# VH-VL binders against UPF0598 protein C8orf82 homolog, part 40

Target 1, 218 residues: UPF0598 protein C8orf82 homolog, of Mus musculus (Mouse) (q8ve95)
Amino acid sequence: MWPPSGAVRNLALVLARSQRARTCSGVERVSYTQGQSPEPRTREYFYYVDHQGQLFLDDSKMKNFITCFKDLQFLVTFFSRLRPNHSGRYEASFPFLSLCGRERNFLRCEDRPVVFTHLLASDSESPRLSYCGGGEALAIPFEPARLLPLAANGRLYHPAPERAGGVGLVRSALAFELSACFEYGPSSPTVPSHVHWQGRRIALTMDLAPLLPAAPPP
Short names: E, the ipSAE of ESMFold2; O, the ipSAE of OpenDDE; V2, 0.75 times the mean of E and O plus 0.25 times the DockQ between their complexes.

## First folded at step 16 (VH-VL; framework fv_ficlatuzumab)

Design z6 (from y3 with heavy chain H35E; at its last look DockQ between E and O 0.04; V2 from the best seeds 0.00; counts 0 for: pae E 11.2 > 2, placed apart)
Fold by OpenDDE, look of step 16:
Structure z6 (fold): chain C 218 residues (1-218), chain A 124 residues (1-124), chain B 107 residues (1-107)
Amino acid sequence: as target 1 above (218 residues)
Amino acid sequence: QVQLVQPGAEVKKPGTSVKLSCKASGYTFTSYWMEWVRQAPGQGLEWIGEINPSGGYTNYNQKFKGRATLTVDKSTSTAYMELSSLRSEDTAVYYCAREPGWSSGYRSYGMDVWGQGTLLTVSS
Amino acid sequence: DIVMTQSPDSLAMSLGERVTLNCKASQSVDTYVSWYQQKPGQSPKLLIYWASKRESGVPDRFSGSGSATDFTLTISSVQAEDVADYHCQQYKDYPLTFGQGTKLEIK
């Protein structure tokens, strides 16, 4: 009677590294030069995205509609290549990086690197959210159920491409438009529970909530 | 008016060095890369290297094996290219050219302003 | 190094004809391609950047297209003033490289 070899199922605890959505932490301004080449065959540039989804050079004295980047091809190229910065350089100050040819484009943001600016084809069966001024080229399916209103800062969030941090900010103007579709219950007058979209009442999943800091960065 | 001004010609002997100048005017010198390109007679364009006048960062074509040295004088908005150990094969028109980097709200690519070029003749 | 190969090496066209110049990269350069016009005895002039963007002041008859490895400069209706050498360039990676050039002549 051979004793049953107890197969110790090594439960590989897949430590789900809670990929906390890298927040644009307002870390101390690091020293840099636009167009620096710390190593041969490289150019480094430094950018900033505001809460409106406008892209600027980080050291721009004025950050407004006039000074933001508006070229569609550039924006598409830039944001389509956006990823978390794991380069070992400026990771704290510029948590995102866009590799564009010979250029390393470091990016920091006011809130999220992806800022949804427009709802495209809102009357269609397949509405899309465009972000950072990229028009149709930078757009993802709109998922009304996954809208996350955050009471702590009064901002609205939506899923974004994983490569770009997984969570995007809905700019205020668009958030205001979408807020007209929110249903508030008596138990929570400040946080909607449902969204009305295309004649359907849809429960908000709040699935993005764990990815966002509970409190705005100080 | 934006312009890059170069000397017309230089004549040098093999084994010597030449320092070519490129004087920039009409724009913010430190906001653009300065490119250096040469063209041998009847040949295509060949990239030598680039310098960012802001910070003095440089990239070189390895083909020149360190013979090329790019520098700038910000006070005079002048870029320089020094080429050492000159050979007959270095006979060419040497151009400086401005390449826009990223500026506030504007991105341009390519070399948008060129000097008139300096003819370097390397002969015994 | 990324090699840029232009074709043809030379062409002679009649006034008003459509001209097509090709540039092929040895590897993908995405859209990081520029085109230059160089008239005889003159410095190169930027025509197209980012494969298809026309530089300011460049006539509408000039257009660029292509991506990855294959690029084209088109002159919709060639003019006498278009006699020049045309150069493609990649700026995807270092070193920057140019094609060997295409000479355009008028018959």
Scores: ipSAE 0.894, ipTM 0.955, lowest interface PAE 0.5, mean pLDDT 94
Fold by ESMFold2, look of step 16:
Parts: sequence; structure tokens; C-alpha cells
Structure z6 (fold): chain C 218 residues (1-218), chain A 124 residues (1-124), chain B 107 residues (1-107)
Amino acid sequence: as target 1 above (218 residues)
Amino acid sequence: QVQLVQPGAEVKKPGTSVKLSCKASGYTFTSYWMEWVRQAPGQGLEWIGEINPSGGYTNYNQKFKGRATLTVDKSTSTAYMELSSLRSEDTAVYYCAREPGWSSGYRSYGMDVWGQGTLLTVSS
Amino acid sequence: DIVMTQSPDSLAMSLGERVTLNCKASQSVDTYVSWYQQKPGQSPKLLIYWASKRESGVPDRFSGSGSATDFTLTISSVQAEDVADYHCQQYKDYPLTFGQGTKLEIK
């Protein structure tokens, strides 16, 4: 479902295939109060990250670019301390936990807790992908060979730290820019086979596919 | 070839300050938190604090807040810990250790590489 | 502060015996526990993180288990090179805290 290299991209078809965000009728509510203190000297807060890497309080009535958290110091602290939720509290609804001082900060996600938003260049180093608004403080090496386009949802994935499930989402705007580097084979025009990066033609490894529930077969 | 190199020893008088260094090599310095831990003779390990070299963000053990200052020099890949108003009970081996984060390229969470430690002796 | 209490304080074992070291947290730390080995005159070395995951290069005779407040490091068949102090450490909440250590000797 990736467009041919250099062609005009049809964003409307990509959005339709992503199953546009729905009203969550029937989604089970989890009972909590922001700032609750189930134990002495412990506060609990509840967060949500969307497919664009924007962080919100989970109970925010509006979740858009105006209402998301933007403070760099907070974002770096939050995501640098993120780990799987093994607390015995809210594990089913909030798979991740950020431990910031005496705060237990539970996180649930639209897709992945790591959402790559920018490609950071260096004059003498390999490029890095930054995520969730953290700039170079939240960045990892870009591995073009390991980009994984997933036909089932039309999204692009990249390796992420193991503690975040090993796979992160490339936000749609960045994925669109990177799609210009893809090469499609004559026998498989809907799934790219190679990426062209810095003068190199690199075969896509597809090694992240087993980490995603609906990944295409290898 | 990942390593953290620390000076072997420092001797200081009570009431003075010391600035201990930790030189990192063999990895991307800004992709890992740097932890500082001390061990008094014959005693256990005590966490002092941590710093994210990329943004300079710090967290301190409250026991040391106000006396300990963590800094980095990204151009030399060196972390520093300054401890002021030294007392005899500050006599210990001071370790630096790196801690993986999300930006460290898929490593687990734990202090996976330690320096050999600097023995600080505070005596008159 | 979360207090990590290790037991025993020391022990002496014969080669090949199974060794169990215990660590108890003063409140739940979920699985955010690491274990370190510190040989005489050396800096600590990471053995186990997330309570049970073995760091690369650590022999499979080392294993960790536990959750919430009670944690165990097991050495299935102790070797001469295992003479060391062993420290547990929680990283659920600040300040990060270590147990007082368990000294393992060979008799």
C-alpha cells in the first residue's frame, strides 16, 4: 500500500486504510483520579500517547496539537524513565509506566509508546530518529534497512528500545517523506523491497514483522 | 570497547570541595544516563544521582541535594560530580555507571557499565 | 526511601552447590530489580535486570526471580569465580537504593 517512489501520494487513501479514529463507544473506562495517592508519598497520574507522538493526560477532553504536553524537560524525563508496567496496578489498561521521582505515571497508547517524529542529521554521524518531542535527548540511530511498512494498517515502523516493545511507529508525516526513498519490485508493487539511502540501495530486512500482531508474512 | 575511566584517588580536607571526573569512550555519550554511586569502606552501595548528558537533566538523592552537582562536557564525553562541604563520612569509592535509556539503541534498563571508581579520602 | 534488605549477610558454600540469595523490598517495586556481582577489589557488574532477565555474557547458572517485595538470585552450581559480594537494587522509585549485600565465599 506504499505509493511508488516520486509519485504524488494519495493521503486520503492512506487515512481511509488507517481506519480513521473512531468514537470509543463501549470502551471500558478505568477508574482512577489524577494525582491519587494509594500509598504514602506516592502520586499516580494517567497518560495517553497518540499516533503522532503527542502526550496527553488520559482524561483530557480534547486531544489535539493545542492540548498536548510540549515542555521539553517534562517529555524527556517522562519518556526516558518509561518501562513496561509490572506494578500490579492498571496493567491491562496501561501497559507502560514512567517513574518520575515519587510519581507513578501510567501510559496507554494509540499504537506504540515510541512515535518517531523527526529525522536528525549530523554532518559526520549517521542520522538519528527523535521521538515524542524529545529532540536529541530522545533519539536513536536511524536504521533504514529495518524500516517496516505494514500493509494491514498502512503505517511505517522502525526499531525502538526493547523496554518499549522493540518497535516504534513512524508518524505519518515522516513516513510520507521517507516513502520517496522506497523501491517497489515489479512482482510486488504494493510493498517496497528496498530503500535508497545516502547513495546505497538497501534491501528491507522485515525482521520487525514478528513483533507486530498483524505484520505481513516474511 | 565501552569503558568509563576514573582517576584512582583523591585526598581532601574537611570543608573543601572535590570535582570527580568520568571519561566515557566506545559508545554514544549522549544516548545514556550517567549514574553516580558511592561505597564507603566495608559498606554497601549508595546512589548519589544521575544526569542525562544530552539535555543536562538531573535527579539527585535528597541526601546529597545541595552538596552534589552533576555536569557533563559533551565535547570530551566526560561526566563530572562535584561534592562540596566535605566531611569525613564522605570517604568512599565513587563510581560512575551508565544506564540505558530509550535513546541508547534497544538496551535494557540497568547500570551495565561501571568505572573502576575513585577513592576519595577526607581527612585532616 | 525504599529499603532493600538482603539475606543472609554472608555464606560459605562448597563448589557445585545451589545458592539462593534473598532480597526484600520495604514496599512493592514490581519487577524493577537488578542484581550486581562485585568481586573483591572490583567495581560492580550487572547480572540480572527486570528481576529475571540475564545480562549478556552472564552464565546461565545465574537466575533471578520474584516480584512485588520478594526477590531471589540463584546460582545453580556455584563455581570458584563466583566468590563476590552480591547486591540487589530497585529502580522503581527515587532514590535508587541497593541492598546491603551478601558475601559469598567458598569453603
Scores: ipSAE 0.006, ipTM 0.501, lowest interface PAE 11.2, mean pLDDT 82
ESMFold2 (binder alone), look of step 16: mean pLDDT 92; pTM 0.943

Design z7 (from y3 with light chain R54L Y91W; at its last look DockQ between E and O 0.61; V2 from the best seeds 0.00; counts 0 for: pae E 3.0 > 2)
Fold by ESMFold2, look of step 16:
Structure z7 (fold): chain C 218 residues (1-218), chain A 124 residues (1-124), chain B 107 residues (1-107)
Amino acid sequence: as target 1 above (218 residues)
Amino acid sequence: QVQLVQPGAEVKKPGTSVKLSCKASGYTFTSYWMHWVRQAPGQGLEWIGEINPSGGYTNYNQKFKGRATLTVDKSTSTAYMELSSLRSEDTAVYYCAREPGWSSGYRSYGMDVWGQGTLLTVSS
Amino acid sequence: DIVMTQSPDSLAMSLGERVTLNCKASQSVDTYVSWYQQKPGQSPKLLIYWASKLESGVPDRFSGSGSATDFTLTISSVQAEDVADYHCQQWKDYPLTFGQGTKLEIK
């Protein structure tokens, strides 16, 4: 098991300051109105996704399981159209944009916009990770070798669609279940070095690690 | 008990203007888009435009460009549609209709509550 | 403008029969389609949104399906109170547009 996220949370947030990673503390307050229409024939809405993959209106006063959006069709529509925010509007505060017909849906996130919630078909030759409540409609191939346990924040990451940031967070409950498959190296007993999956011992590649620290794109 | 109440009928002459009202009750008026849709006798439905009462934002069908004006009075929870330079082809039933609110933690697309409509007759 | 074309224009059915009403968009509207029932002399009532999701209080004999350009509304067992005009509507792009309607009658 890697260290709990609370032990190194502040250091991890410093290292992951990219516009694609999170809403940063200390950013100037963003002014908007839900349902605004600054241009003809457009609408704008503002959303937030937490570290559990729950989607909220950004200005919701309470953000918990009771208040999150749960409708499957809406979630699939929202996240399947997610892309980096290059609209010229709110790019600093809302790094992602979901273009849903007439709507420009701005998204900021606690960690990553893609949060894997379930492992589908885990006994099959081709298991899949689903994200953000979308079931099979929001799922990608599970790549055990590319799981990235990050000691700095105690969180687990996995490849995600490039259009949605390239790296997704494995939510804590799923990460805990997967932790039973981890093997620790003798020189780093608190950080896994291998994962055991379907009878195979697989070295963790760690190839996602450079993408998580805040850095300018090449 | 969500309700949209409209006057039953209006009669106007060509070249004049009309301002139709739609009084909302039973919900938070400023959290839902209000649409206006008309239906000429024996014809289909035609979208006129929409208004967000919280900021007064509007979008119009281009066919009504320059003739239709949507407004709200938040203190009375009333939406208005003003149509100028009336012509005989403007004879229709005019509906207001609510779109499901985004503030409910739920997004749905549709006009879930309709007024009973105001019959506007434009004739000499 | 996205044109929504409904077929048939009218239909007469016996009580208890299954009927499907068709709606075709002139370009993809993904699943941004709603269906409305309009009984004679009444305002429209929402039946289906997101192409297939049943509005609260609508009988379960109504269902919707389709994506992209081809959509259907199905009534599994037609009742006398289902006599109405049925309209599809797209929500993908402005202006919002409705189909011309399909009139359902009992024969």
Scores: ipSAE 0.446, ipTM 0.741, lowest interface PAE 3.0, mean pLDDT 86
Fold by OpenDDE, look of step 16:
Structure z7 (fold): chain C 218 residues (1-218), chain A 124 residues (1-124), chain B 107 residues (1-107)
Amino acid sequence: as target 1 above (218 residues)
Amino acid sequence: QVQLVQPGAEVKKPGTSVKLSCKASGYTFTSYWMHWVRQAPGQGLEWIGEINPSGGYTNYNQKFKGRATLTVDKSTSTAYMELSSLRSEDTAVYYCAREPGWSSGYRSYGMDVWGQGTLLTVSS
Amino acid sequence: DIVMTQSPDSLAMSLGERVTLNCKASQSVDTYVSWYQQKPGQSPKLLIYWASKLESGVPDRFSGSGSATDFTLTISSVQAEDVADYHCQQWKDYPLTFGQGTKLEIK
């Protein structure tokens, strides 16, 4: 009677490292020079994205429509290469990095590095959300069910490319437009439960909620 | 008007050094990279190096094996290139050229303003 | 180093003809390419940046195209004033490198 070898299923607790979406925390201003070369054959630049999805040099005195980057090719190149900053440099102050050729482009943001600016092809079967002024070149499928209205700050979020943090901000103007499609229940007058999209009533999944910082306790 | 002004010509002997100047005017000197490019007679363009006048950061073409030194004088908005251990093969027109900065939300990978060039002749 | 190879080395065209100049990179340079015109005895002049962006003040008969390794400068209708050497340049990596140039002449 051979004793049953109890296969200790080592439950590898896959510690799901809750990849907390790196928030653009307003960490202390670090010293830098635009175009610095800390090592040979490198250029470092420092950028900022506002809540409207406009890209600026971080040290721009004026951050407005005039001073923002508008060149489509640059924006596409920049944001298509955007990733979390794990370079060992400026990670706290600039949590995102775009590698463009010989250039390291450090990015901080007001809220999210991906800011959805336009709904493209809204009347089509396949609407898309464009972000950061990249037009069709920087666009992802629109998923109305995955819209996340956050009561704590009054902002609207949508899934974004994982490489860019997984969560994007919907700029206020677009959020306002989309909010017209929200259904509020009597039990929660401040947080919609459904969205009406293309004649369908769709429940909001709220699946992005764990990725956003919990509202500071009141 | 934006312009880069260079001396017309320099004549040097082999083994000596030359320091070429490039005076910038009409724009914010510290907001643009300055490049140095040379062109031997009948040949193509060859990149020597670049300098960021803001902070004095430099990158060099390794071909020059440290013979090239780029500097700037911010007070006079002048860029300099020193080339040491001159050889006959260094005979060329040397250009300074500006790369547009990012200060205005404009990004261009091009040298949009060039000096008229300095002819360096290295002869015994 | 990234080598930029231009072709042809020289060409002679008739006025009004379409001119195509090629530039090939030894490795992908994405769209980090610029084109310059250099008239005889003059400094280079920027024509195209980002492979296809026309520099301000450059006539619209000039156009750039290409990505990765293959790039083209086109003159839709060549003019007498277009007699020059044309140079491509990559900005992807150090050292910055130029093509050997293409000489354009008018027949």
Scores: ipSAE 0.884, ipTM 0.950, lowest interface PAE 0.6, mean pLDDT 93
ESMFold2 (binder alone), look of step 16: mean pLDDT 92; pTM 0.942

## First folded at step 17 (VH-VL; framework fv_ficlatuzumab)

Design k1 (from z4 with heavy chain T58K; at its last fold request DockQ between E and O 0.70; V2 from the best seeds 0.00; counts 0 for: pae E 2.2 > 2)
Fold by OpenDDE, fold request of step 21:
Structure k1 (fold): chain C 218 residues (1-218), chain A 124 residues (1-124), chain B 107 residues (1-107)
Amino acid sequence: as target 1 above (218 residues)
Amino acid sequence: QVQLVQPGAEVKKPGTSVKLSCKASGYTFTSYWMHWVRQAPGQGLEWIGEINPSGGYKNYNQKFKGRATLTVDKSTSTAYMELSSLRSEDTAVYYCAREPGWSSGYRSYGMDVWGQGTLLTVSS
Amino acid sequence: DIVMTQSPDSLAMSLGERVTLNCKASQSVDTYVSWYQQKPGQSPKLLIYWASKLESGVPDRFSGSGSATDFTLTISSVQAEDVADYHCQQYKDWPLTFGQGTKLEIK
């Protein structure tokens, strides 16, 4: 009676490749030319998003409200097609890519590629967060419970489209407005535990915390 | 004033080559794509190719592949289109046209400035 | 190649009438469409880009609309100076392609 060969259940450790939210870390300046065509039928452009959600050409000498892109149709087209850069080109320096017609638009960011700029319909039952100057066309449902204040850098985050990295930065001005709704407990005076929204006291879930880089050790 | 200046006309024999010029002025030559488009008599527009004057990058219509060569001279802000193995069917007005590419804070599409065109006649 | 088909081939209109020119793409070109005006004996002039964006200096009687495969150029009130050939263009993919053109005349 030969003992039954124990089927070694190969626990395929589905290494959930923790899609580490590709931090826009300032990787080494790569050489490029705006409008380059490394292969036939291609045009490559290089962009930068700042912490205010303003889009620039990466090589712009001055990055301010004058030199940022403001055309709504362009911004909507650009950010609606934004995805992680897996093109094999400039992935370290430009971690995001927007494919727009004939163009490969490489994007790096100061913090996150999605930057929430405005709260839309704040008095409605279904408020929305608009991002990167796209108005109503670039907006997602506002989820106050999922706001993540990060004490390490003093910034506020919110869920973003998964295609765009899953986490977005709330620009400082909007973060300041929203912070008025935060409740701080005596046990943690620097990190809010709840948000007061539309007459309700809502606990912050902190579910985005694992997606953000750990604060550098002091 | 922004302008693209082309020669008025060229006459060539079948089987020969022609090199058409387009002189740009009034703007930063290296910040715009340069297109070449032709129009046969009484026909629509046909795209030949494009060149980025900054890096010399080129894209061609496959219909003209091997016959059309686009070049630029940055020192004179002049674009060139050479067409070889000329045929009677190549008789057309040839236009150069610029396309905005990568201006800071501005993204536009379309060919916003055109040359006056060069009439190429290919006849025996 | 993406084929752009314009309709009608020619049109004769009275002064002040509304003109509608159509352009159909063989496949979706999103909104990557431009319109050009070409007066007799002249080079083309850009009117519309992004299917609906009016080029600087173009009169507001011109407007563009459409997405995916169907596009329209409209002249709200046609003027004598609008006599021209009109060309639609796609720039979604290479090669860039134009429609065959629509000739606009005044009666």
Scores: ipSAE 0.883, ipTM 0.948, lowest interface PAE 0.6, mean pLDDT 94
Fold by ESMFold2, look of step 17:
Structure k1 (fold): chain C 218 residues (1-218), chain A 124 residues (1-124), chain B 107 residues (1-107)
Amino acid sequence: as target 1 above (218 residues)
Amino acid sequence: QVQLVQPGAEVKKPGTSVKLSCKASGYTFTSYWMHWVRQAPGQGLEWIGEINPSGGYKNYNQKFKGRATLTVDKSTSTAYMELSSLRSEDTAVYYCAREPGWSSGYRSYGMDVWGQGTLLTVSS
Amino acid sequence: DIVMTQSPDSLAMSLGERVTLNCKASQSVDTYVSWYQQKPGQSPKLLIYWASKLESGVPDRFSGSGSATDFTLTISSVQAEDVADYHCQQYKDWPLTFGQGTKLEIK
C-alpha cells in the first residue's frame, strides 16, 4: 500500500516542507514584470506548474482550474520546448525555460515540471501517460515497472523526457487509481515492491530513485 | 468599449520631427503591448516597433532605429511614437495597435484592436 | 528579416466560391502567423492568429492552416463583404513582418 505509515512519513514530510519552504521563500525577493524586455529583441514571461500539472502565470493571484491555461496548442508548444534554464537569468528561482518564438518563458514548479494527469485508455497493448493537459500530444509510454513511490513525500513518480530531468510526478488522483495495483512485501511494508499490471506481477525497478532528492536520514 | 483614438492627420516638413499619439480606453493599458505600424499610400504594412507600458520595455524594427522613439504615459493611458528627421518617404498612415497581454487561462496573439490611423504627410 | 510572400497579388472571385490565399515565409516561423483583413479606407482587422486559431467574432467561413513556411487563409464561401486586402504576418522573430497583401475582389 502507498504511502508509508507512521513517524517516518511525518519526518520526511516535515523535511520536505522545510526544503520547499526555503525554495519558495525566494518569491518575495524575485522581481520581474510579465512581458519584460531587459535587452532588445527579448520578451520574458514567468510561469508556474502545480502538483496537478496545471500551468499558470507565476504572479496569478488565483491558481485553480479556472485560471490555468487550457489551450492545447499552447500547452504542447510550451512543454515540448521545455529545457533546464541555463540562460543566465533567473536560474535560482526558475529552473526551467521554454523558448516559444519571441518568448523566453521561465518556469518554476511545485514539484516537477512534468506532471502526469491521465493514463490514456487504448484498444491497443501500449497504454500511455499524458501530462500537463496535453492529451495525446504530450504523452509517453507507460512503464509500470518504473513507477517510483517515494516514501519521503508520499508521492508517485514515473520516467519523463530527459530534457525535463527524466522524472515526472504522477498527480495524486492518478496515483490513487494506480495504488490499487501495488503489492507490498514483508521486507518493504511502507512502500510497494511490485505492481500488478494486466495480469502480470512486475517487480518495481526503483531506478528513478537516484534522480530524486531525498533528505538524508537524521 | 475598447478603443484606440488617434488624430486624423498631421502635416510636417522634411527634416522635422513628429510625435503621434494613441489614446487607449476600455481596458487595462499596462497589460497589453502597443505596436506601431505604418502603411504608405498603396503599399503594405510595415512594423515600426512595440512597447510594453508596464516598465516601458521596447523593441524596434532596425530600419527605424535612431529615428523612432516609443513612449507611454500610464497616467493618461496614452502611447506615443516620435519619428525624427522626416522625409517625404515617411508619408503614410500610422496605426497604433494593441497585442493581447497575458491573463490567467487565456493566451492569444496578433494585433486585435487598431486605431483608425493618423495620416502623416511630409511635404515641403 | 523574415520575408513573407503572399500569392496571388490580386484575385477576382464569384460569390460563393472557395478562396485560398497563400503566404510563404523565408524561413520557419513555426505556427506564429496571423492574418488580417483590411477593407478599403479602414484599419486592419485580425482574423486568424497562431496560423489556425479563429479570432473571436470572425465568421467561421474563414480558416487558416499551415506550419513552418507555408500558410493558407481559406474563405469557404466568399461573400460581398469579403472584398478587402488580406495580409499575413509573422511574429516568430523581430522585426515583425507582413506579406505584401492579396487584394480580393468580386467579379
Scores: ipSAE 0.675, ipTM 0.850, lowest interface PAE 1.6, mean pLDDT 87
ESMFold2 (binder alone), look of step 17: mean pLDDT 92; pTM 0.947
OpenDDE, look of step 17: ipSAE 0.827; ipTM 0.915
ESMFold2, look of step 18: ipSAE 0.576; ipTM 0.808
ESMFold2 (binder alone), look of step 18: mean pLDDT 92; pTM 0.945
OpenDDE, look of step 18: ipSAE 0.834; ipTM 0.919
ESMFold2, fold request of step 21: ipSAE 0.503, 0.556, 0.544; ipTM 0.765, 0.795, 0.790
ESMFold2 (binder alone), fold request of step 21: mean pLDDT 91, 91, 92; pTM 0.943, 0.944, 0.944
OpenDDE, fold request of step 21: ipSAE 0.880, 0.872; ipTM 0.946, 0.941

